# Ledger of designs, part 10: VH-VL binders against Thioredoxin-like protein AAED1, chloroplastic

Target 1, 196 residues: Thioredoxin-like protein AAED1, chloroplastic, of Arabidopsis thaliana (Mouse-ear cress) (q9zuu2)
Amino acid sequence: AITGASSGAGIGKGTADSLDTVKVLDLRGNEIPISDLWKDRKAVVAFARHFGCVLCRKRAAYLAEKKDVMDASGVALVLIGPGSIDQANTFVEQTKFKGEVYADPNHASYEALEFVSGVSVTFTPKAAMKILESYMEGYRQDWKLSFMKDTVERGGWQQGGILVAGPGKDNISYIRKDKEAGDDPPVEEILKACCA
Short names: E, the ipSAE of ESMFold2; O, the ipSAE of OpenDDE; V2, 0.75 times the mean of E and O plus 0.25 times the DockQ between their complexes.

## First folded at step 6 (VH-VL)

Design i13 (framework fv_ifinatamab)
Fold by ESMFold2-Fast, scan of step 6:
Structure i13 (fold): chain C 196 residues (1-196), chain A 125 residues (1-125), chain B 106 residues (1-106)
Amino acid sequence: as target 1 above (196 residues)
Amino acid sequence: QVQLVQSGAEVKKPGSSVKVSCKASGYTFTSYYMHWVRQAPGQGLEWMGYINPSGGSTKYNEKFKGRVTITADESTSTAYMELSSLRSEDTAVYYCARGSPAEYLWDLYGYFDYWGQGTLVTVSS
Amino acid sequence: EIVLTQSPATLSLSPGERATLSCRASQSVSYMHWYQQKPGQAPRPLIYDASNRATGIPARFSGSGSGTDFTLTISSLEPEDFAVYYCQQYSSYPLTFGQGTKVEIK
């Protein structure tokens, strides 16, 4: 039922329990339990709608601008997308993303976290304005990747979110589920959760 | 006003090399890929390769079998295309063309929005 | 490489007539562009990403298509439109062009 940001008491074991059986793929195709991403370190984990998403690329870019702050705090920056490892590699090549990238082609992490899905939450008037603004700022969408069979059939209308977790498999200190495409939290809110 | 101005026509002997220049103005030179495209007399267009002037990364059409070298000089906002081991079938007009924005490695996104005037290279004995 | 086949090779029409040009790709392409070229001139960008008009291009020019089948339409030919038209894919390396369609005066 969470449609905004949550932090502190009331997150943690329940959300972590939902992720215990979830595995993601690194860029070489190795399966990694998702909780290993924050087992021994704190991580900011951004969940993309898909790897072709202009708004997700803009989010990746502004988070990457804060990577120096995260590194100084011992915090890893991670992006997970609901696509293939080939799409993840294309995303890395096209965006110059400084953080770690993982693929979740079966959407297990999105299902476990109960992220929102639907055409009507992907293409809202607010999302249209955000897309136009992003294009004016120089960000581009891979429209063909966005509408590929695998993207559409396996979660092209999927929304993302942001998680701050670790150190420790059961330690989830922040979760935000996107309400619609382009529903970005203030970066200061994320920095307070990871790095204060 | 974006302009791409190329060097003048060249006449070369078979086996020699030619180096064509393309001077860019009216935009930030390092913000866009620069491509090279050629056109033999009466024929269609053929892509040769690109350079990202930010960092100097290049990609070439394998058809040119390592004969093509594309370089860029940021201080003069000039791209160069050098073609070696020239053959008579290399006689063509050579164009530079501005491609995709470089800021996000968008090398497979964009189109050729500005073109140089072309440089005729004639290879004859 | 992706081969682009344009048809017809030559289109002989009079001013005021509609021109329809085809470009067929040997495999699915994500980005298809169209260029106009007049004798002695560099190619001029016309349509990008299948259907978007480039800066300064009149409304009589339109593009459509996806996958392997793309079309350029000129709704009513003006004297200045008699030229060679090239399609170009920007989806995989090497980048490739069609062989061109020449639109000439009947």
Scores: ipSAE 0.000, ipTM 0.456, lowest interface PAE 14.3, mean pLDDT 78

Design i14b (framework fv_ifinatamab)
Fold by ESMFold2-Fast, scan of step 6:
Structure i14b (fold): chain C 196 residues (1-196), chain A 124 residues (1-124), chain B 106 residues (1-106)
Amino acid sequence: as target 1 above (196 residues)
Amino acid sequence: QVQLVQSGAEVKKPGSSVKVSCKASGYTFTSYYMHWVRQAPGQGLEWMGYINPSGGSTKYNEKFKGRVTITADESTSTAYMELSSLRSEDTAVYYCARGPSEYLWELYGAFDIWGQGTLVTVSS
Amino acid sequence: EIVLTQSPATLSLSPGERATLSCRASQSVSYMHWYQQKPGQAPRPLIYDASNRATGIPARFSGSGSGTDFTLTISSLEPEDFAVYYCQQYSSYPLTFGQGTKVEIK
């Protein structure tokens, strides 16, 4: 409770409404309503801070270790990152993540879920497009300098979270908002929410 | 140039506390995590914890739970490690080390810059 | 916690010889790093993420491995390479180091 996690009957109706207009991109760039990810199935949806996040990549690996348990329960494992489809494809190629991956370059799902972030204007479509353009043009060859500057410009950090939802568009049974980088919930809490 | 400069050697009595400083220069202090690692004489390396200077979030090795406190002062680009209730087995060289933030994935958790070390001797 | 076991504990060789150092983890590790330490000095980063050389590290140093089995190789030992080498995992907290392999002159 003190960690910002919520679960139980009747939780998530307001959150479901806020997500109703949100779309994410699959690895081929097709727009998908985010609620379609749990419309016909239960899903564990992990929200990364970004696709290059070292701790988020480790969280993805940690959750993937439990994919057999999730599969046995009919539960999908999904990862969403606030970057481009190209970054999402690079993430999949580098990590071999066994779950589904989607991109949210405009942070619409992060805003709807009220995840912790810097100043409200920091995560604008213009900022996201600049990062995307730099990546596509290979400007990321000097990763350290680019990210140091980007961190200073933001004045704060985008945090992720974990959602358990479905089956059914309005059925959100668990919400966990990360307080800080590396703030991983106990795996037992996630497994209890999805797979008990 | 990027460097970490630590405070000087300390001799402490059992039961007291020690606070070691680590001043960073040559980079944006809030863009990297600051870790603390100790090494007892003739022994290996032991991770104590880290701080994220931008948010002040910390993580500690459970072995030191209740005795270690890591803090950071953004205005002076200085991190601190305080260890209380000192015992003779706490005699060690204490290092600060720069680790990656979530934005710098090419470091992959490696500590690329280290302080020179601070010898803390606990004796009666 | 993840336990890292390095072998051999001591490797006694002459300059010009090849050194092969092993680090085995009690469970699968996502990122393994290697450090060199000489007496009276802070550890020096050598290899990050199993196989990438840190800035300023000579080509004679190479790393390999994945999962639970990792290797550091020095193709031809130079006098300055006689030191203690530590592996370190960044897969879960607490972060842990191996006990070290001492490379000493025969």
Scores: ipSAE 0.000, ipTM 0.465, lowest interface PAE 13.1, mean pLDDT 78

Design i15 (framework fv_ifinatamab)
Fold by ESMFold2-Fast, scan of step 6:
Structure i15 (fold): chain C 196 residues (1-196), chain A 125 residues (1-125), chain B 106 residues (1-106)
Amino acid sequence: as target 1 above (196 residues)
Amino acid sequence: QVQLVQSGAEVKKPGSSVKVSCKASGYTFTSYYMHWVRQAPGQGLEWMGYINPSGGSTKYNEKFKGRVTITADESTSTAYMELSSLRSEDTAVYYCARDLSTYYWFGESSPFDYWGQGTLVTVSS
Amino acid sequence: EIVLTQSPATLSLSPGERATLSCRASQSVSYMHWYQQKPGQAPRPLIYDASNRATGIPARFSGSGSGTDFTLTISSLEPEDFAVYYCQQYSSYPLTFGQGTKVEIK
């Protein structure tokens, strides 16, 4: 099964090798080897479904609430989305996210990490309930961005995950693959992985 | 309708502590940050700190660190601000204020949109 | 911490006159808000993000500015506008307020 979070010394070796050839784009369009994000520091890396996703924005918000804890532990907070640089900049402007943001328009990181994809895992009854709850909590989705042709073609049905890695290119200490849209782990589980 | 109702005025001796309450109604308590701001008589506004009632995360102004504790009780929709080791300089009206900047994550910072009526805390011997 | 300096400290004007209030920040600020406070009352939100009017605020109130220099303008003072006005930055912690500008009847 693809369910749950994995932790421990063994989980990083094959995954780190797969990520060796993966590059992401910063907000100015510069190519950055993804492993540079955790080469010299520990990082919590959240992978969004797409930059318009209300549930991904809510996840970004609750992770950012713990940024002081992460900063105190020397841990970087990073968000990667499977969209364009323009979409990433729109996300930053709309959310004011306090962590670092990178774009992966070719989904190379998502393929290397074997994240789940499909329309049936995006539009589940559980995901619908989570979206309604998020709206009741004041979070908003960019519906136009979410259903733009480019977003759909670039992985609008792609699910995300969370990674805790570093310091060191081959040190992956935590990985969680989302089962469906809105499958958020408790933030305490992430804090234990990065900061305990 | 949104309402923040604070506890009544208090007179305290130097060295004691005070705990002011702020009861929220008319909205989902956990969806908005709650800030505490004080105002000494005839003076300006001074930010003390905030709490996110969803999860209880707090941030304090360093000037009050070690003396201020902000808490929230989801079951009663009530936020609290406790200030210890009181001095005469702590005589002020203390306000709770709702932060509409939960929308901060969506490219907007917003002002504190609803305020409690204020609680006068007088510190004297 | 970001220090906000408001000027003038007191502005003495008559109803119908234009009021211009300044707020200067010691560092560049991305989010500046304005509040109105009347004696014995809690502050009331007036302007957010430099230039947007809060709900219920009349069109005579306007805000402008960016970086370190911000302005609140009341185009034609009404009797209910005589109050103390505070600017507030929401760009970094600790959050800070200016010391206030009192708009009083001449």
Scores: ipSAE 0.000, ipTM 0.450, lowest interface PAE 14.1, mean pLDDT 77

Design i16 (framework fv_ifinatamab)
Fold by ESMFold2-Fast, scan of step 6:
Structure i16 (fold): chain C 196 residues (1-196), chain A 124 residues (1-124), chain B 106 residues (1-106)
Amino acid sequence: as target 1 above (196 residues)
Amino acid sequence: QVQLVQSGAEVKKPGSSVKVSCKASGYTFTSYYMHWVRQAPGQGLEWMGYINPYSGDTKYNEKFKGRVTITADESTSTAYMELSSLRSEDTAVYYCARSTYLFDYPGSEAFDIWGQGTLVTVSS
Amino acid sequence: EIVLTQSPATLSLSPGERATLSCRASQSVSYMHWYQQKPGQAPRPLIYDASNRATGIPARFSGSGSGTDFTLTISSLEPEDFAVYYCQQYSSYPLTFGQGTKVEIK
């Protein structure tokens, strides 16, 4: 298991095997094998912490600024969130995101990719003080529930990542697992992985 | 799309109990807390408690000291609030409202969707 | 419990005027929300986490403050803005609301 960025031809073997049984939902609720997203094309696949995450929405906007470059290279821009189809539709309506959006309400893709989760990576030291003061003093039941498996599995503590894959189901050329909330790679790193 | 629809008005005698329902639609029922908030005629809002429909875990305002019970039925996407040992001062409009439980989403724990309210009148 | 005190209780203004509503907490609050309520209706979310507008809320609504002092400002009142406004803390249990400020037409 790793956090941060990794690239190379060898990555695809273990990771692709883990994704074989994973399905995501399109905006209409149809089940799509996740590897179909890059079977016949290259794709940049951004994984959100959840569809309401403001930092994740900023990342989606950031990547969408480069969609023309990706299109010119034959690369699809895809966003997957660990929430419901309703939340995915709300995300699309509010953000007007120009890429493709899929929902993974059971977090199967996040588990298969071993993305980081936990309270310590959701609460960065700088951002956490105001939030954590409130939770340690107030919201005592929410504070405890947020550390429970049920809340974590609902996407409360889930971190995202970025994948560059395809063409070909087993061709995963880049994987980056976010280390903490708001951990964004330089766009040049992503463009180098997908587009030159 | 997202909607909370509550049961109709009730008139109850002191000492009885009332059970108000709140049917959710347009979203994943188990992904949000369901809260109950009441408002006496001409007065402000008072928080009663919540339920996590996924786990069944509840939190109650101590002011209701064993008189309130909040439940949820995932199969019908319906939350219930039962208040027992009714007094005249329990006369109020009772609202259900949903909130998120995600720490780092701005507005988490805000009541973003509300039911239309249920008037419960307690009189002899 | 945290007690929220809103002032003034009633604010009488004309359309086009600026409205400034205060909410004071009995102890420091990290998270404050604002709601609008019209007669016969459920409360409508306006501002979350002191300063962020909820979806669909016009730019004339703004929130500010931290600690114990919070403010809701309506820069230029429209006819539909005459309503009761409530602040609500979500820093500790029990969750509490202010008593409300009624913004009424002069």
Scores: ipSAE 0.000, ipTM 0.441, lowest interface PAE 16.2, mean pLDDT 77

Design i17 (framework fv_ifinatamab)
Fold by ESMFold2-Fast, scan of step 6:
Structure i17 (fold): chain C 196 residues (1-196), chain A 124 residues (1-124), chain B 106 residues (1-106)
Amino acid sequence: as target 1 above (196 residues)
Amino acid sequence: QVQLVQSGAEVKKPGSSVKVSCKASGYTFTSYYMHWVRQAPGQGLEWMGYINPSGGSTKYNEKFKGRVTITADESTSTAYMELSSLRSEDTAVYYCARSPSEYLFEYYGAFDIWGQGTLVTVSS
Amino acid sequence: EIVLTQSPATLSLSPGERATLSCRASQSVSYMHWYQQKPGQAPRPLIYDASNRATGIPARFSGSGSGTDFTLTISSLEPEDFAVYYCQQYSSYPLTFGQGTKVEIK
């Protein structure tokens, strides 16, 4: 199914233009224009709901399983979360994620990309089943991080997405906006977008 | 002693703008979101928006259609709410209120400390 | 937006009586909070996340509920409890309050 996904030679100049003023923070707190993440390279950029999200951690894990394929294609694997630098560092420590991690505490990137938010899209029956499946597979949610005020008020209700962009600041070739928590695309769709 | 102290009452003409201040003390200003809530005479509470003083990110109630601007000055630990194109129905008491942000899940977005309120009267 | 409807609009009781206040949401709500407001004063936090008492709130105040139906109970009214009570949701933007329930002396 194609629900929530778009691809092409550039998804639209409007999307690239919306990202021109957006900055994210690296793990040391340095402010980086988001388009610099794909200026000189292609990048797969996964946007988490929050850094404690069990389903986001599972997505990070399955993308990381394909990191060798991405590396062979010259493609960076990036994860952005709508939380603080400290939360991002906790995520890296707990998951041992092998890609790059950036924080967007003001979730300007989520607003520019028009990602979905709301408690009803976070806690659907389908999302509940996906959380249970992920738990059974050994993935764990950081419940404290999930319920931290910053996460709940800004990131807890926020849905994520996946972007494939670059090389070139205006070159956005794939975007998928999650409809609800756990709305994961097949990894093959992402690999085709970045690495075909 | 955590406290939010607001600026004094204002009387404004229709079409003008008003800027209300909210000075925070007794806590780390950047660790809490600052919300603005208003209450028309004899009416209920209406949420206007918030600012995260850490970074300056804002969210507004669309009902105010670009008329509201919330800002924060970290050096003075003061938040501001400016409302433009004032109408008589904007007559209200305007409150600032904080909610915990970083690493605090207590209250789950509840407003734990409130300013004393600022009465803004809009009349010709 | 989520509309919160409080009932009754006015509750006339005597000290020592039990007060039960209802808040119903137009959609399921994950976080519901309650505030008390006395004339000329800012709202005071009472209950957060449906059932947790805020700091300094007496044990006679309790909250319950989930989904669309929430209740604030005052087990035995004290003179200082006569006030307006508001529910507030933190599930979606814009954040919204109920219209209030006035608890007044008979």
Scores: ipSAE 0.000, ipTM 0.438, lowest interface PAE 16.2, mean pLDDT 77

Design j10 (framework fv_ifinatamab; at its last look DockQ between E and O 0.04; V2 from the best seeds 0.00; counts 0 for: pae E 13.1 > 2, placed apart)
Fold by OpenDDE, look of step 7:
Formats: C-alpha cells, sequence, structure tokens
Structure j10 (fold): chain C 196 residues (1-196), chain A 124 residues (1-124), chain B 106 residues (1-106)
C-alpha cells in the first residue's frame, strides 16, 4: 500500500490527470466530475468496496466521527461507492452517513486510481477477523445490496482506498490503496493529511 | 469444554412441523457456522444447511425444497432447525455441528463439535 | 452435487491389522474430511483436509489423497477403532458425505 503523502508532484499529477475524465453520480443522479469534488475545497474521499460492505460502513463511521474536525478545517467528507444511485441512497438511509455520497457504477474512479481487485485480497484471514470485529462492534453488512446483480457481477472483490485532495484538481496530498478488505489506515493518519 | 446441547426427542404426525434447538456453551457461538445434519436409522449422514449467527445468513440443501428453516439467537447462543410438512422419511436423528467460516464461505474445516442428536419420529 | 463413494462398505478385520478405507469423489474436491461414528453416538472429527489429524486423534490414523481419491488408514487397529467412518467434502454445496465404511471385528 502506497501509504503517505504523494512524495512527488508527478505522482499526484498523474493520478489527477487520470481522474480528469471521470464522473460520478450524486444521490439525484447528476453527473459530477470527480475532480470538482475537491476543486475549490479540500476533501477526504473514501472509496468503498460496495455500499453493502460492513467494513466499508465501519470506515465510513470512523471517518464521520471526525467530521467536526474536518468541518473546522474546511475539509469535506466524501464517500464514493461502485454501485447504483439506488444503492447509494440505501446506504445513506441505513447508515445516516453525514458526509457526501456519490455513486460510480462504472468503476471509473476505481480504475483511474488503480485500486486492487481480486478474491485473494478480499478473502484473507485478517479480513475475516476484521469482519468479525466489525460485527462485534455493532456494524452490519447489507446482504441485499451485497447480492444485487451488479455487485455480484463485479464480484464484490474491488477494493477501495482513501484520498485527500484539494483545493485544486491536481492537488492530491494523500492516497492510500487498500491491500485487502478492511485495510483501514489509522484515522490520525488521515487527519494529519487533511487537517494538519 | 465447548458443548452443543440439543433439545429432546420428538414424535410428530405427518404434515406437522418440528423445531429442534441447539445450545452452545463454553465457546463463542457467533464465531462459528452452525450446521444441521440428519441421519435416518441405519443410514448415512445428510447435510441440511447452516447458519452464520453473527451474519444472520443461512444456506440450505435444496433437496428439502424450502421445508427447512434455520435460525439463531445470539443472546442465548442457540440455533434452531425447523422442518415442516413432515413425512415418514424425515424420521431421523438430527445433529447440530459447528464449523469455522471465512466471510461468506462457511469454512474449510471439518465439523469439530457436534450435538448429541435429537431423534425425530414421524408416524401416523 | 458431489457424490462421495466409500469402499469397501464393510471391512472385517482383527485387532492389530491395518485398515485402508477409500473415498472417491465424482469430481475434484478441495477439502475432504473424515469422521468416526460409534453406535449411539454423534460423529466426531478424525481427519481434517485430507491429511491432518483432529485434536486427540492417535497417530495410527492417517489420511492422504487429493482431487478425487482419498484414503484413510489405520495402521494397527485397536478395539476402540471398530466403528463407521465417513468422508465429507466441503468444496461445494450441498455439502455431502460418503455412505460410510463399517470397520467391524472379524
Amino acid sequence: as target 1 above (196 residues)
Amino acid sequence: QVQLVQSGAEVKKPGSSVKVSCKASGGTFSSYAMHWVRQAPGQGLEWMGYIIPIFGTAKYNEKFKGRVTITADESTSTAYMELSSLRSEDTAVYYCARSTYLFDYPGSEAFDIWGQGTLVTVSS
Amino acid sequence: EIVLTQSPATLSLSPGERATLSCRASQSVSYMHWYQQKPGQAPRPLIYDASNRATGIPARFSGSGSGTDFTLTISSLEPEDFAVYYCQQYSSYPLTFGQGTKVEIK
């Protein structure tokens, strides 16, 4: 996992360039260039495996707990998932996530960011333990969302990550790609990247 | 000392339903998949289905065509198996057995702990 | 479903003799387990994943095999080893058992 601040302007710029043509959907179905999400503001962007994923929901929750800190710093909290608009809305209804939520049904942002994908990175002993821990902590997976045709066809093996970007389309200050399911960075690392 | 203790023997009429319980003690109930396996008198073992209590997900042998329902109560560490529309052929000893699981896969390990079995007799 | 065929159906042997039990699968199996069942008792695990003895299982029990052919071996039968033995696959649903091999005293 590339952990840390993009050491080189070139890596950040390259990643930003790859995102130039990527659009995501807001909860109303409007197409939004993804780079617009951090064009005029700094944003913490969490990429979920899918909207039903228990580990993703846990991640969303611990980020949301720090939303006040982000708000105080003028930083937006954003979650992007690879499902449909309906799935995104369901996610919001179920989790009451206070950040912004967008759908990327074409996985365009995931491809652009080169997130890893595969069964082997999803089904690990460590991931299993993290899943159990999440359930013990009261989080639940939405199986209906998890078993939707589009999610199933995608395999559910797409991993996500965390991005801190803006202000400015090319200003990517932090990128962490998940190595496996549940590969969450310490929240302090994210806060350092976004709000220090 | 992990144990699975099942409910007592049942005698049922054809067409009725039976619900067998399996209570776990001495371990973490929610960390395992609970399977149900039956054995007709003098016959082999037949897998009926499983539940992962912590996930609330169950899977069934399609042979039973929806007659079987497996549930779990985490608060009491108890799994249940209900079989409806009973037939004489359903006369068997019914076992609960646990296994480990990995995410949506109920695990590769064997059934390490078994209940003592519950005899269900279906007769007119 | 994966059909597991055990052979022989019955194995009559004396204490001290070697027992060899076969389990053949209708298709390749990733995980094969063996159980021992005595009369009036629930099955107990014997061998995990084709070759790993369960906790408390004596060294005289061993398992081998891969793909479609699996073998359980008892190097020297003890009186307490006379029982029915089942193989079971955990590769695909529905989970299935062999029909069992009865090891009886000659």
Scores: ipSAE 0.017, ipTM 0.581, lowest interface PAE 6.4, mean pLDDT 90
Fold by ESMFold2-Fast, scan of step 6:
Structure j10 (fold): chain C 196 residues (1-196), chain A 124 residues (1-124), chain B 106 residues (1-106)
Amino acid sequence: as target 1 above (196 residues)
Amino acid sequence: QVQLVQSGAEVKKPGSSVKVSCKASGGTFSSYAMHWVRQAPGQGLEWMGYIIPIFGTAKYNEKFKGRVTITADESTSTAYMELSSLRSEDTAVYYCARSTYLFDYPGSEAFDIWGQGTLVTVSS
Amino acid sequence: EIVLTQSPATLSLSPGERATLSCRASQSVSYMHWYQQKPGQAPRPLIYDASNRATGIPARFSGSGSGTDFTLTISSLEPEDFAVYYCQQYSSYPLTFGQGTKVEIK
């Protein structure tokens, strides 16, 4: 039961403390405490493997399909990637993502949340099939972004996750750590956590 | 530079099986999709299936499901396609061809490297 | 399955002439590729993802299109270009090819 989703009472007290000193960058390069993203509102925060990742772009797309539901519930949709602000801006330009995008070039949020990293969790049969399916559905990877020296050195093998937090700096109601590339929860599980 | 070299031509009886090999040299064998495509005399190309050797996962055209088996031996960089219950309609040139499955690798999704082809004739 | 229909079935042309080959899909496709096949040879990649030339392919070859309608153009035929051309979709299983367009010398 190591990498399943977590929700309910008692979740996030230690996690919130770990995030207390973490800052992310907005698209203009301004430093924002990560907890400000859910201080005064509830937020669904999707963590990408990197900004070039095809599976991460597919996740961004299916979450964006539910943005109207989230907006109706007063919930912000946020995507964080472990790259530079230039990479984040390229992601927004290429995907037209309707949520908020932030960069975490030093992986501080990924370390605080203890997200999985490694070659063996990136190269799995399940991930390979999901990548192929995503391509067949018209999603595309940014090859230059995926193989930039900075991306590879700063987390080409990094896995992401999904967080539902707020309103309130210390209120983390849902956390899911991806166990391998493409390990997506059912969207209904996320909607239940944020919006039901 | 990657090359794909296939086994030689075969003549088979109806109801038998054939196993064609495809040996890769150079490049990364294990992390690419190795496809099998056939072409009956005077006809077009028909996709049969693929394997991703590093994972051992294969996917088949449902038209051949139950008759085709695609395997790979990473130690020899060789992919195999076995077709059973052969019929005269299976007479064709069988090609192996490589595509990227693009797992964080650069690629074109097209079949970028092809074997020379193996003629399989099914006759009584 | 996605059916790819190529037209015309045969183009009879002289060197120096322009060839325009059509590939129409029965439903929208995300990725369309083109291959050239000469007698007795394996297919050769020409165009990937509708419009990108494969390595070593001369500039006279170009591809265009999206959705259900795709075109391969050879601006000025060379003697070596007389061959069969196939389109191929990589959008839905099973992967499918068109029936081919034969470009033959007049």
Scores: ipSAE 0.006, ipTM 0.502, lowest interface PAE 9.5, mean pLDDT 79
Fold by ESMFold2, look of step 7:
Structure j10 (fold): chain C 196 residues (1-196), chain A 124 residues (1-124), chain B 106 residues (1-106)
Amino acid sequence: as target 1 above (196 residues)
Amino acid sequence: QVQLVQSGAEVKKPGSSVKVSCKASGGTFSSYAMHWVRQAPGQGLEWMGYIIPIFGTAKYNEKFKGRVTITADESTSTAYMELSSLRSEDTAVYYCARSTYLFDYPGSEAFDIWGQGTLVTVSS
Amino acid sequence: EIVLTQSPATLSLSPGERATLSCRASQSVSYMHWYQQKPGQAPRPLIYDASNRATGIPARFSGSGSGTDFTLTISSLEPEDFAVYYCQQYSSYPLTFGQGTKVEIK
């Protein structure tokens, strides 16, 4: 479902225009225009709360379980996290995530997409239960990453979302902004947006 | 005062299976992760996997995933590790060990309680 | 997977001497733990999260390090400290141990 963007324009050209100047970093530190991630192919782009987040690691794993379906449909799986390339590399090393990973240390993509932020949406009873469930499934929070200065300053209370876009820089077909920590859509909803 | 007591030593033939038990007493079983670690004679420690008994959720070292099955029985507070298609290289002492799982910082604690070990010998 | 390389393989020392054991990881590690194992016994935890002593571990044991380089120090060896010491990471699956450093009487 389309959740809209700035100025009441809804999803589409207004959202794509907001992203037009946004750059992210690959794992080697090269700047990549964010729209290049879906310019020539459709992509499912997960925006993590931060690279140490257990809830985001669980979401990444659930999306990765469907990577063969995405690959068969020509759809890329991408994760963007707020933080440094060192934190992104640590995430990849710890999780063995099979999709593409990019860093957004300045939170430019999060600001452009107007993702939710705040202490009151991070520390909720629902998030606590989701953390418990994630731990029971074997996922782990990296607390050192979670409490690094740049994680806390811009990413610790930052919420994420999921974007399905492409091919084409202006072709954004799905955006979901998390309302609180652990606000996961069913993966089937994402698959319908990208692959059905 | 939690203790982990493992089943006794076993001698097995190549190609067979072994199932080692690990019974917890004196504490909570279901909410702690139970790991399995082996040690070949004169060698170091090798992690095999773990289970979280409440949900039966297990994680395996990929080196053993096709051959190892880790299960738990909450009613008896017992974890099990079964290793199939045994080879002479599987001769080792097999340990169960627990770690914290819920409400603690993940990875922030060592394996705090270990079983006494179970020697499995694979010989023709 | 993360390979942990311990050095030296064997450390021959006398009681009262300082032991310094190294553990180097092939990749950055957020959580490093240390265990002691005596012959015929299961390992026991010594140090968790690089620098924190486990319950009941005397102050002569200390740990330090971050990233890829970690150190276990025994400030003044006691007769009971002659054992094998293992480092272990819990930051990436599969969980891995170093190959061990044997601390033995000279």
Scores: ipSAE 0.000, ipTM 0.451, lowest interface PAE 13.1, mean pLDDT 81
ESMFold2 (binder alone), look of step 7: mean pLDDT 91; pTM 0.944

